# Miniprotein binders against a2bj90: the designs that were tried, part 4

Target 1, 235 residues: a2bj90
Amino acid sequence: MSRSARRKTSALNTVLRVVEVFASIQGEGPFTGTYSVFVRLAGCNLRCPFCDTRYAWSLEAGKPLGVEELVEEIARYEPSLVVITGGEPLLQRHPLNSLVEGLESLGLRVQLETNGILPAPARDEQLWRVYHVVSPKDVPVRVPGAKLHPSWVDYARATGRAWFKFLVANEQHVREVAEYVAKLGIPRSRVYIMPLTPEKLDMKELLELHSRIASLAVKWRLNFSPRLHLLVQLP

## First folded at step 3 (miniprotein)

Design nM8
Fold by ESMFold2-Fast, scan of step 6:
Structure nM8 (fold): chain B 235 residues (1-235), chain A 101 residues (1-101)
Amino acid sequence: as target 1 above (235 residues)
Amino acid sequence: SEEERKKLEELAFKYYEEANKLHEEGKYEEAIEKLQEAIKISEQLGDKELEAMSYHQIAWILQDQGKKEEAREALEKALKIAEELGNEELVKLIKEALERI
């Protein structure tokens, strides 16, 4: 009887609501330029005004897909990196741990993109073992209700598998980021600043914005993340 | 009314943008008013997740104002909606926020 109950529990923990799966180049963060498969999970716990993936906000936007089926679909792309993003993928934490287990069993490298409001992985989770790019929304963009969970700083120190990526539009934003990470004790080596693109910019404006933010990264001794996919017109 | 739904989604987005700007300026009451308008739109759209998140955001602003009882009420509304959705992680997030106030 216990065996049957365990089987039913395992099946329940192996279904994800998935918005889309597609191959592209990771355009952001520490793995910029890597051939990747993007898995966009449904649901988000924020409503950021600059969000370009609002179609993923609702859990209803995702189709239910079994972890085994999703692992097979991802594997067919033969990616160098699997990027799990959303909305907020940690809203589907339990089946996400099962997905990570399946992907790691195939030797695939996994990166999670998260807003950092929900707690960082515990040591007994499969998610403890993968890379995380945390994008806080409390500073500098000040999304109401957004606060970085303190466990992410501890996770980054313990594992070396987390980076913090901040959207910035100007030098005042960079100053606020520098003060924020100093207060939290986040090493500058773990911090990326990335251009905030709140409006549709032409290619010249996009390049000029990238140049300005990159220059500020040098000035403030922080890492720079481009939005490479926008510059080369990939999804 | 595909056009009507799109118009409502754009209006909700506009209210969130305005709320964020007002919050940055320290205009807490005006920011909450914009989020309350977003809640009305989420009800019209049947977007219970957006509704729950809007109440959670209101609670955060109320905490910044020191209005702990009003923040608790907003979080309790968010919790009820999150429980109706069956979103366990969202329920956990809101319960943790309730414990901190």
Scores: ipSAE 0.006, ipTM 0.383, lowest interface PAE 9.6, mean pLDDT 83

Design nM9
Fold by ESMFold2-Fast, scan of step 6:
Structure nM9 (fold): chain B 235 residues (1-235), chain A 101 residues (1-101)
Amino acid sequence: as target 1 above (235 residues)
Amino acid sequence: SEEERKKLRELARKYLREAYKLFKEGKYEEAIEKLQEAIKISEQLGDKKLEARSYYLIARILFKQGKKEEAREALEKALKIAEELGNEELVERIEELLERI
């Protein structure tokens, strides 16, 4: 190949398509309440009916940013946690590993949000060493094509660095989650249930939904994840 | 003054970010020079977190250059500080690199 083609090929390992970078509070999962910088990557392999970030579905929704430039931008916020989310971040796996390497070189804690369809990290990936919140969409919400890759359960057992966060609307959903995680051998301590929030809830309805799902978490002995950012009106 | 300390803190953080960029560009000597300046400022300010991160990055650059003994010395300095701070993530990364030296 030409020198220009070789330079272009090399750039594929160091360029991410990024929708947005912003500071907020992590509102979900095991790190709820942490001052965080969110990095939303473009592209998704699902089309969930309840998705709040449809603007990120296309890879073309993201602007190209060099990994080194992005690391510098994130570091300026001095976050307690870097949350890499999107669409589906693992669609940009190669440059994502480079980003993680850069962030860890600065001693920053990194959390990935993933739908778990693509395989979990291998031991030789930088992604092996960071935290993962896996949000399966096959149970209970039954999004077509959304089967959890079994390697995520092995990864969770091997590293202790994965949690499983399920969207639930009612007690039947919680029962299905409990059966699902028992079948896969996922410890309850690594399972979160989170309210499935319809787009058109007012604040009173949102709080009532949180209360109902939290009560079910107590009843079923599972962890509860709020959507804190929605309750306090942060991005 | 408090305002002078704030400006020094911002300068030290700028040096760390610039050093990381230089490291990724393969400009190892320039990166180390920036990190040494960041360490001097961090020591003056008592910013142990920035000091530990700077030593860790120096160690990574030195290891990349094949300077294993110098890299080990920098890692040991970073490890001591990271342990004092309770930064478990940084401790883990430092210990992994120490095993490879």
Scores: ipSAE 0.005, ipTM 0.338, lowest interface PAE 11.2, mean pLDDT 84

Design nN1
Fold by ESMFold2-Fast, scan of step 6:
Structure nN1 (fold): chain B 235 residues (1-235), chain A 101 residues (1-101)
Amino acid sequence: as target 1 above (235 residues)
Amino acid sequence: SEEERKELELLAKLYQEFAELLFREGKYERAIEALQLAIKISEALGDKELEAQSYYLIAEILFQQGKKEEAREALEKALKIAEELGNEELVKKIKELLEEI
């Protein structure tokens, strides 16, 4: 199918299993502070012990929504950024490509959040053209069965549209991240470290943790991601 | 995991049911798109049975549209998988439809 034919057929309804759609501020990663609409897709191929969204693990937690209906709902928020997250959104790869095509047709900027276990987009996918924040779970927060697909490093080098975000609690975690990204040839400019936040911290503890991890980012010459939504008490 | 597998199986069944509804409404192209999504999920699962069934349904839709050559291609894909699986009932259905085209 040609690209023009693909654009025409993508106007047909496809179905995504969606847990929630809501407006907030992107609190993490390279687009921190951006007015965003979050689209949480159902289903996940991991069971991370630090997961804050266990309610999204099951595909049954998602309601079936047509791509056209979902695009219309997102557009009503007039967002500066559409954040597609989950679960693991790449489990619904084919209808996700159709969603991305619809959103791009409206001039909307799209960011996917993924665990990176499934392969990076191929050049003929709509997903090739959008931003990706990859959160590997094999280091330093080791999750059983997790392994970054090597195609993500190639994608990042080829496009400049992928960043790698790691949850860290201490300097040993940062050292492990530094060794991991060096071994894989991931540029430091594409790496973010972010505080691993326990179940509940008071605001003083949360700020102290942010300060500590930010200081480590400076020391190790890596980028720092806050969890801004936690600091300003947004979803 | 087994739990993740069951969730993907549910999603594939949903797309298959959606395709059947669209087919009954004469919305052939949309029905085929839904089945293509089911095939992508079946590939991720390694579920050859679901993949073969989805190709068979695509072939039925293409046959109803009068697209006999495209229907034959879909049936040949379904047949190869069904034969590898030893699914005699599906092989019979595929061969019956191949004789019609």
Scores: ipSAE 0.000, ipTM 0.103, lowest interface PAE 20.9, mean pLDDT 82

Design nN2
Fold by ESMFold2-Fast, scan of step 6:
Structure nN2 (fold): chain B 235 residues (1-235), chain A 101 residues (1-101)
Amino acid sequence: as target 1 above (235 residues)
Amino acid sequence: SEEERKDLEWLAKLYQEIAEALFRRGKYEKAIEYLQLAIKLSEELGDKELEAQSYYLIAEILFQQGKKEEAREALEKALKIAEELGNEELVKKIKELLEEI
């Protein structure tokens, strides 16, 4: 075939295992309220008991999609933000860097959601230039095998492109988070606490939980993340 | 570092799983590309077991494409490594496929 693309080093590592792609509103973190396309990658290196997306834990849950095809699919939504999530998207690090390169070439803003167990981006990675919301699972909900990689703190301080988002259920959890971030030198301006939402809460219970955790954020001088999509009943 | 090693180990497994899925979908050329990436990482990690398994899977794909000489070459690479490791089960699979070629 005369049309077969010439092999390039950048063409290698250009397939991702993708569980789903959908448009919604970012309901969490520093970009809450933003019209976004969510790209859920397959595979996870944790088994969190409170996980909402257990269907993405296995790599077999994902469909193989080429980076160029995925970039084109994302672009059709005309999003203000591309949220790359999973599982743990850094498990697919090399093709993920290629995806980010493609999205940046179109001027799209990219946010990665990560558990922070794998190292933060190096300066020569495309991932260095995008936003990261790191959700440590070692505190306050102690998940076996979870340990925040220390490079994330350095990345956050150097770039201002990382935030740390913690699931909390009560004031004891908030105290543990405050102690944890102080010990690691994480700036409070980069810290969000978010309600840990048990399954089967009704709307009244969900609102009351949001109110309680928001009040604790004010008391402890931390940022608050809602779970807005749950409140407005979006995916 | 230990963390970098974990990243590479997970990535190598991911490439093998992607290749297996592509093989099942009949996307032979792409499956082989991912197995070559798995081999590259297995060399960096010193994971000769993964390297041998990846060469064996390349050979199965090439055999399905009717590329018997290329399949034989991949099997010979897999066999050498499998014998060095003393992996008798993999050696048997490789020899069985070589007999069909």
Scores: ipSAE 0.000, ipTM 0.120, lowest interface PAE 18.7, mean pLDDT 82

Design nN4
Fold by ESMFold2-Fast, scan of step 6:
Structure nN4 (fold): chain B 235 residues (1-235), chain A 101 residues (1-101)
Amino acid sequence: as target 1 above (235 residues)
Amino acid sequence: SEEERKRLELLAKIYQELAEWLFREGKYEDAIEELQFAIKLSEALGDKELEAQSYYLIAEILFQQGKKEEAREALEKALKIAEELGNEELVKKIKELLEEI
């Protein structure tokens, strides 16, 4: 059996380890403010010290769900956007391609959130056709092991369907991001900076941090991503 | 070096967990697909230990499917790498499975 024939035959029987499925507003990145269904997949290839979703690190944190069942569950929400996140969703690459195929068959718009350590989609993957928000953890936050795979830059240039979203705490971080994207040849139009939010900020502190990082985005001519869900107290 | 080793160990564990889970669910083709992807990454990273272990696991799955010729090919690739690495424990496991073919 060819690879294509095997994918078609097994697609509906493929399973994903899913931590949670919930409706909310996309709070981050280029689709901020969009009514979305979030699908959090289990497993992660990093151990970021600032991670707020540590409960998703293990594959065992996920419930096995068939692709067809998951597509039906997502469709019941009638979302404007399906956000597939994790952990690191590309760890479950094969069933993820099948999920994307099912969602596209219903005309649903799909966005993947990824740390960008694993390679970008190839042209023969269903994932090639969807939107990707790549959140590098090598710069400026320097998470051990978090090197961006160079294929993501090629993918962004080839498709126009990838953006790069960086966590920043101060102006030195923004400078490091600006240098990094210049070296890699990433256009500023595809770069977002987003506040690195420590745990236990009150609402006033959270708003002040957003204001400071937004001001730096203007100064450095980069796009700004809020963490809108935190500001409006949604999941 | 230290951080690089921890990255490779974590990556290996995650792919092993995914493949083992798919194998237990009877999703043999899906398990092999994940391991083939892991091999591509291990080659890019220069992790020959992960590469050898991944070929061995593919061989176990193929053997379980009754695809003995394909299992032999995977075992031969694993054996070459394991011998170059001096991993006597893995060499022993590979040779034991080759005898069952």
Scores: ipSAE 0.000, ipTM 0.175, lowest interface PAE 15.6, mean pLDDT 82

Design nN5
Fold by ESMFold2-Fast, scan of step 3:
Structure nN5 (fold): chain B 235 residues (1-235), chain A 101 residues (1-101)
Amino acid sequence: as target 1 above (235 residues)
Amino acid sequence: SEEERKMLELLAKSYQEAAEVLFREGKYEEAIELLQLAIKYSEELGDKELEAQSYYLIAEILFQQGKKEEAREALEKALKIAEELGNEELVKKIKELLEEI
């Protein structure tokens, strides 16, 4: 453990590149409807064609913030949930573990949103102890460079603290998701399908898409995630 | 492009950090695979510091596996780069591990 002890002294554990911090309602996944503070970290290892947060792709989009300062800012909102998102938050893994430690010391519930390309947390990371919504981009949307790290399936089974959320546009996509999760042994109860929403949808189209995907979730016995913030016009 | 260079830097550092996690879990082969990706992208970036650190970590993993000759080769690559950079702390760590081989 002398090598792990040396890593604990890293100055990189104290600073995060942060794009924005704001209060809203979690609109997606297992905690839909929860009053949350969103912490968007800078940098992403993918360039998804349907991405609605392209402004966060560059690390330079983020302001350097100390972990202690960020913890204090988050605490002032008195949130029921802290959602750490990005870009890809695991690109800032070491300082992210320090942030999670600070938030847990205040009794705050933390959810990480990740594309799952980088490995799942190890047992000795603070990240092992929080909730994860993994959004694989290798199926059905097939983003170049995306491949789910297999450790996420092991982590989900070991902890019960990971769910898998898939963007789908039609029944063929749902079939591909069902085959993918069966092949990997992901329990159906840990799987969410969510509407793939193009940028140019009016409210009628958005509602119709939600209805179609929700109906497919019932048919295929999967969980449904709305994009509630889009329906109620929140950030 | 400048944007591509920054993305490669972010990726290289992320692979190195993920490899440390895998090393702590005893997943040695997976850790080395990620470190080789970190080296590839650090070479494209000209990030000699990250390249040297990644070779050093590969050597630590190989030494832990009992692969002493492979560890020596990785340490020699790390040493050459660390000496060129004038990184005295890394040079010291590399030489200490070389003495154990």
Scores: ipSAE 0.013, ipTM 0.399, lowest interface PAE 8.1, mean pLDDT 84

Design nN7
Fold by ESMFold2-Fast, scan of step 6:
Structure nN7 (fold): chain B 235 residues (1-235), chain A 101 residues (1-101)
Amino acid sequence: as target 1 above (235 residues)
Amino acid sequence: SEEERKELEYLAKLYQELAEILFRQGKYERAIELLQAAIKWSEALGDKELEAQSYYLIAEILFQQGKKEEAREALEKALKIAEELGNEELVKKIKELLEEI
């Protein structure tokens, strides 16, 4: 790389390490079924054993992209929703706030996916104004080093812009989630349970798992998140 | 019930897959915990194949930790079940690891 090219893409606090940008359908959470552009940021502060995106764990996996260039790339897709995911996007918090500002200036709806270990947005951050799907890894899956930052519960109550999405394999996991959210004071209306999909499931097994977890969601009066993209074979 | 059986099958499969990943990450204690749970569910299902494979994986982890006596005990349990099943491939793997401890 030339010095001019490096300066264009890596200057200032407006550069993000980006693994991939692609259009798809949001398959999970409160916006399931929405035509979306996914922006996968590099770097993660966990090493989840069930992680499907291990290629994004290192910051070095991301290519430096300027916020302005990234906003233009996203806008060309004309999405109904911009999903910012990772790794853990909040590891790149400062340039992420700049990206959110650019996207909101175009009237684009933004959803952040986070493990919730790092603190929730403060009122003076652009991130305060967007939607957050928080995926705690301390319960029921008990990933070492994972602990939900308590500020996420306060943020959810203050803004109504956060939901909590839990990976579950069985009814015991759902019970643990129900106890966990009750203890923290998280309303059931903000809680999603989602199938924890093991490797090498065929389509029949995948559908049966979805059916079973959905039935548990009804029984426990929680919201259900599919993994729709897996069912329809999209990225 | 059939629904309970399917739940236990998915749990045992999931926990074995997760344990292999944890083992590769050097998270030995956690991997063993998942495998012990998988063994209990395999026993309830009557799935001797999953039970033997889980004992074998526990033995690999214990061997990697230098806990050779505990690894031997796990291998002996795995070997008994694998021989009863006629799983020649698993028997071979178990005997190979037994020769190293």
Scores: ipSAE 0.000, ipTM 0.109, lowest interface PAE 19.4, mean pLDDT 82

Design tH1
Fold by ESMFold2-Fast, scan of step 5:
Structure tH1 (fold): chain B 235 residues (1-235), chain A 80 residues (1-80)
Amino acid sequence: as target 1 above (235 residues)
Amino acid sequence: SEVEVRIEIEFSSPEEAELAAKLIAFLAKELGLEVEVTVEGNRVIITIEGDPERVRAFLELLIILAEEYNAKVRIRIITR
């Protein structure tokens, strides 16, 4: 067949598949402690062995919501920060840009959580203007199919609006992260290490793990991200 | 050098096929790949041409997507 069905990426799809919307405190990364609304988008391009949100892997896990409806729902919470997460939110990139445009029109601050496999925002995207926390899955735990897109390093240098967050369990993991970021030219000031929390840790074990990883962050001159929501028992 | 790959994915419903086709088009665009996507009932037909490393990355994402939908995949690599 000679049929061509090229889709225009500029054609508006103003519907997002949303798993959940809830208010909490941002427990991770550079905005730890901020009153936030979390928007979890459905679908993921990876199957990470330590994933905490396996229920969001499927697109069918998400309810279709219009961008305008979602913006109104988020605004009712009066958040200091809107955290867009998933799955992998960049799988719904086109309607996501429309969501960001709506949120920015209300003066709301937006942060995206992404695995960084898909390219960083281009200058003509609404996503160019918001904050990004990139969680590469090629180190230290090697996830099949995971490779950080090089444009994220360029975006971080150009804008100062991206950070890189790595799950670590021990000093060998931290060493691998340090080597990785040095090879890619990622500044240490933009790097966070965060405890890799296995299932069924009690509160004492969680605190001990946080303490160990924080000590390694000091030793290796990297930033530390807690998982604060786990420690204070918030979603 | 470039490769050309033709993929057919069969979904359980036309609605799933249409949603998947939109995601496939977005993924290809983001990887800088030229892609043609057609929807025929519950089937999505994809023709990809591009850099072998980018095509490989795209195929890996398609396999993950197909597994998520329990979809049936047929891949043909066009060579000379």
Scores: ipSAE 0.000, ipTM 0.176, lowest interface PAE 15.4, mean pLDDT 78

Design tH2
Fold by ESMFold2-Fast, scan of step 5:
Structure tH2 (fold): chain B 235 residues (1-235), chain A 80 residues (1-80)
Amino acid sequence: as target 1 above (235 residues)
Amino acid sequence: SEVEVRIEIEFSSPEDAEWAAKLIAALAKRLGLEVEVTVEGNRVIITIEGDPEEVRYFLELLIELAEEYNAKVRIRIITR
């Protein structure tokens, strides 16, 4: 059926299914240490065995919130950064673009966290203008169905607004990441490696893992992302 | 390894679900994919098994279709 025959309602562009909204410090990626408001959207197109937010997998896990209401709630925190995460936020692409428009109208900086399976933003989307941290799940962690959409590499080259963040447990994983990003033509300056943290690590083990992965980042000349919130016990 | 994916799409009405099921089946045939499509009230249940690249492409199309019609999507990946 044609585009003009859509059964699209206005609610599609103005309502998001939201799991939680909370203030914290961004613990990961290029904006580590920034006072942020986190907006976790419901729904995910993956079922990663290491996922720490399994409660967000279903769209039904989210409460319907109007874009205007959500913008007002976020603004009350006076954040330096709005982090939109999930699940997979791009599953709610149309109302997400409306949210970004509202946040940008207030001068708020927006970062999207995405698994990169769905296509990167087009130039006519509000999402084209915000920051994206893409977390591929095909390498090295090998989640089935998780191949990175090639448009993300083109988007990163065109805009300079995408970084690629990889979960790694050891040097073999780092080698696989280095080969992967070289093959795709992703600059090392846009690449972060981050500790893959099992659920049962104590604080000493967590710090030792961070130290090991950070040392590998130096050795391989890649950027390092901590999981700072885990180290300082923030949500 | 082979990938099996189960997709549940919830529409606003049973009529929309029936219509969408027919469209989804037609899209799968056009792409040379074999899928099972069933309708349960206002929900469309889709099971697809095959090459991860083909499955992913079809998933992207289904998500775009669901967004277009304000439908709710639940995806479950079954590893083999």
Scores: ipSAE 0.000, ipTM 0.117, lowest interface PAE 20.2, mean pLDDT 78

Design tH4
Fold by ESMFold2-Fast, scan of step 5:
Structure tH4 (fold): chain B 235 residues (1-235), chain A 80 residues (1-80)
Amino acid sequence: as target 1 above (235 residues)
Amino acid sequence: SEVEVRIEIEFSSPERAELAAKLIAWLAKELGLEVEVTVEGNRVIITIEGDPEDVREFLEFLILLAEKYNAKVRIRIITR
């Protein structure tokens, strides 16, 4: 086999560990309300106490799926947005760049959800051209092992394609977020606060929590992210 | 030892044909193949030039793609 033939064969065998692919409405962040296909990649480099997707923590939770097969599967949904989430998608960085290239070639809009521990995209990555919602876990919740990579702030300033989304339960958390983003030079226009939802809330409690956090967003001049899918009972 | 193959794939709708054409063009680029892809309504017309082994592999992908979409396929080999 020639080197050219080996490279070509390798492209067809680029594989991602995928937990699930499903259509829903994006319930969070700057694209809330958009008809989306969610691609949940396996593996995570954190163990957040409030995580609602613990089943995706292990790479073994994912089924190996070729990039070409996955692109075709996503395309059949005809989505307005492809949301790549996980675990931590950047743990599978190399095949993820190939997936993004395929999706962009079809004219599909892509959003990545990441904890921001791994570095932001470089200019020569396909990931440089797509949207990123970064969810730092070093504040206010202070998850052990979490630290936002500083390159994400530079990426946000350079591209305007990154937003920072923080889980908050009360005003003290919002104050900590405000101090954190000011220290790092993150513009408030790029910051979302989102309700930290305990596992067992009834619908009334869930709505009341959303109302309180939204009010704090207005008070602190930050953007508010709902968890819309929870309110309308979608996956 | 290059071969040339013309393939016509007829899909159930123009939207599926357009999407398939984009997918085919992307995969060909990833494989480093010289591929001409044109869309005429619900039909995708592909002309592939390259090494016989690469062309065969790509053709197998196209047949599999057409099968998944219940599309009609016509293949013409210009050189053996």
Scores: ipSAE 0.000, ipTM 0.265, lowest interface PAE 15.1, mean pLDDT 82

Design tH5
Fold by ESMFold2-Fast, scan of step 5:
Formats: structure tokens, sequence, C-alpha cells
Structure tH5 (fold): chain B 235 residues (1-235), chain A 80 residues (1-80)
């Protein structure tokens, strides 16, 4: 199927199930500190025990919104970055490609957050051209059955537009991440470790955890991701 | 109470069916559902047993997954 034919077909799939749209600061990953609008899509293919957004697990948690309407809503925020998250956004891949096309036509930068179980974008998808932060759930916190699709490593090497972000609580977790990325051939420059934050930490505990994990990132020569929004008390 | 549902999905090619079957098996396992997935040429045959609400969630996710494969998909639900 040609790209033109796909674009015509995807116009028929122009509805996304959206849980929430809000402005905040990107607190995580390679774009930490960026004024962003967050688009949380409904539905998830995992049931992670440490999930902070259990309310988004069901597709019924999302309101049906047309792509054109959603693009218009996002544009009103005038963001430096559009963060598409979920659940698992790739469950709504076809209308998501249409959304990305609309956002890029306005010159907006797009970042997708995904668990990486579903395949990476194909070269003829709009999603091929945006940034991806992949959060594998097979290490170091073991979510049964969760396996990173191998196409994500190829995508990262081919495009330079994917990073891999791992939740870690201690040095043993960092060691497991280092072994995992070495085995898969993921460049360390594309790897972030991020504090695994229990539900209720006071500010002192949160800062101490960030300091500990950041020190481990230096020791193991990996990138560090904070959870900045938690430190500054933003959504 | 638990329900059992059998679903047949027909894709445009055997390669698409194989790819979809792998994704479906991962989805079912992550949702804690007991599922049997079989590939016959361009068809994926799924047998699901579980709680009605969990089965319904899986079916909704399956529909979105089918759209991802951009195939001419027809879902036939076969109940006991």
Amino acid sequence: as target 1 above (235 residues)
Amino acid sequence: SEVEVRIEIEFSSPEMAESAAKAIAVLAKELGLEVEVTVEGNRVIITIEGDPEEVRLFLELLIYLAEEYNAKVRIRIITR
C-alpha cells in the first residue's frame, strides 16, 4: 500500500481515545525541563505493579477525540514539545500517525513514550520521524511476559531518535540494566536510568533517592533521568 | 464467573498473521489471561477463557492491534 493510499485510509481512523491533555514541564528523559503538553492515550498492554497511571489502563478511560480537534487543542498551548504517552500509545497506532502528521505540519516537536513491546515504527510511518523514549519492562523490574521488540534497537541505530529509560532502585538494578543493554547492543549513550519512586516519599527522601541514582549513573557511565516534575510538584 | 470466547481474525497475508499472533500472545500474557493462539495460513485463531471484563478489555485492545497491522481484518466471535 502506498503512503498516499495509507494517508487516505488513516483519515477514516481519525479518532483517538484520550484520557487527558495538559501543560507541564517534561520531567524525564532527554528533554527534561522542556515546556510540554502531555497527551495521555487510553489502553495498556501491561499491568505493571509500580504503575503511576493505572487510571489509563482501560480503553474506556479515554474520551473519543478527532485528530483535527486534538491538534487544535494542543496548538493552543503553544508547546515546545508534545509528549504522547499512555497507557501504551502504539495500541492506537493508525490514528496516532495522523496526529503526528498534523502536529509536525505545525512545526511541533513530538516525543512518544512506549513500553516497546509492539514493533518500532516502519520507515513509511509518520512515527518514524519523531522521538521515542522506550521503557522496557523486562529489566530490571521483572514484569512477566514483557519483552522489548528487537526492532527498537534497529530503529535507535538507524535514526538516532530512540532512547531507553529504566527504572532503578539500587546498584544491582543498574548492573542488570548494563548487562541487558550490552547483550542487545544498545549504545550506552542511548540509555537513561531513572529513580524508581515509591508512591509516597517526602521531599528529603525524594532528593536522597535522586542523588543516589545519579551517583550510580556516573559510576556506570550511563545517562541519568530525574523525575523533575515530582521535585517541583507539577503534574 | 468465567467465559470462553473463540475469535478468528483473517489477515491479508500469512506474514501479517504470524506477526499479529505474536503480539496477541504477548498482550494476553500481560493481562493475565489464559489464551491459545493458533496460526492457519493468513488466519489467527484465538481461544480466550477468563473473567468477562478482562476478556472484554482484551477484545478492545485486539481491535486496535488489528488496525495497527493495516490489514483487511474480520473478527468472528464464536461463543460456547
Scores: ipSAE 0.000, ipTM 0.187, lowest interface PAE 15.4, mean pLDDT 77

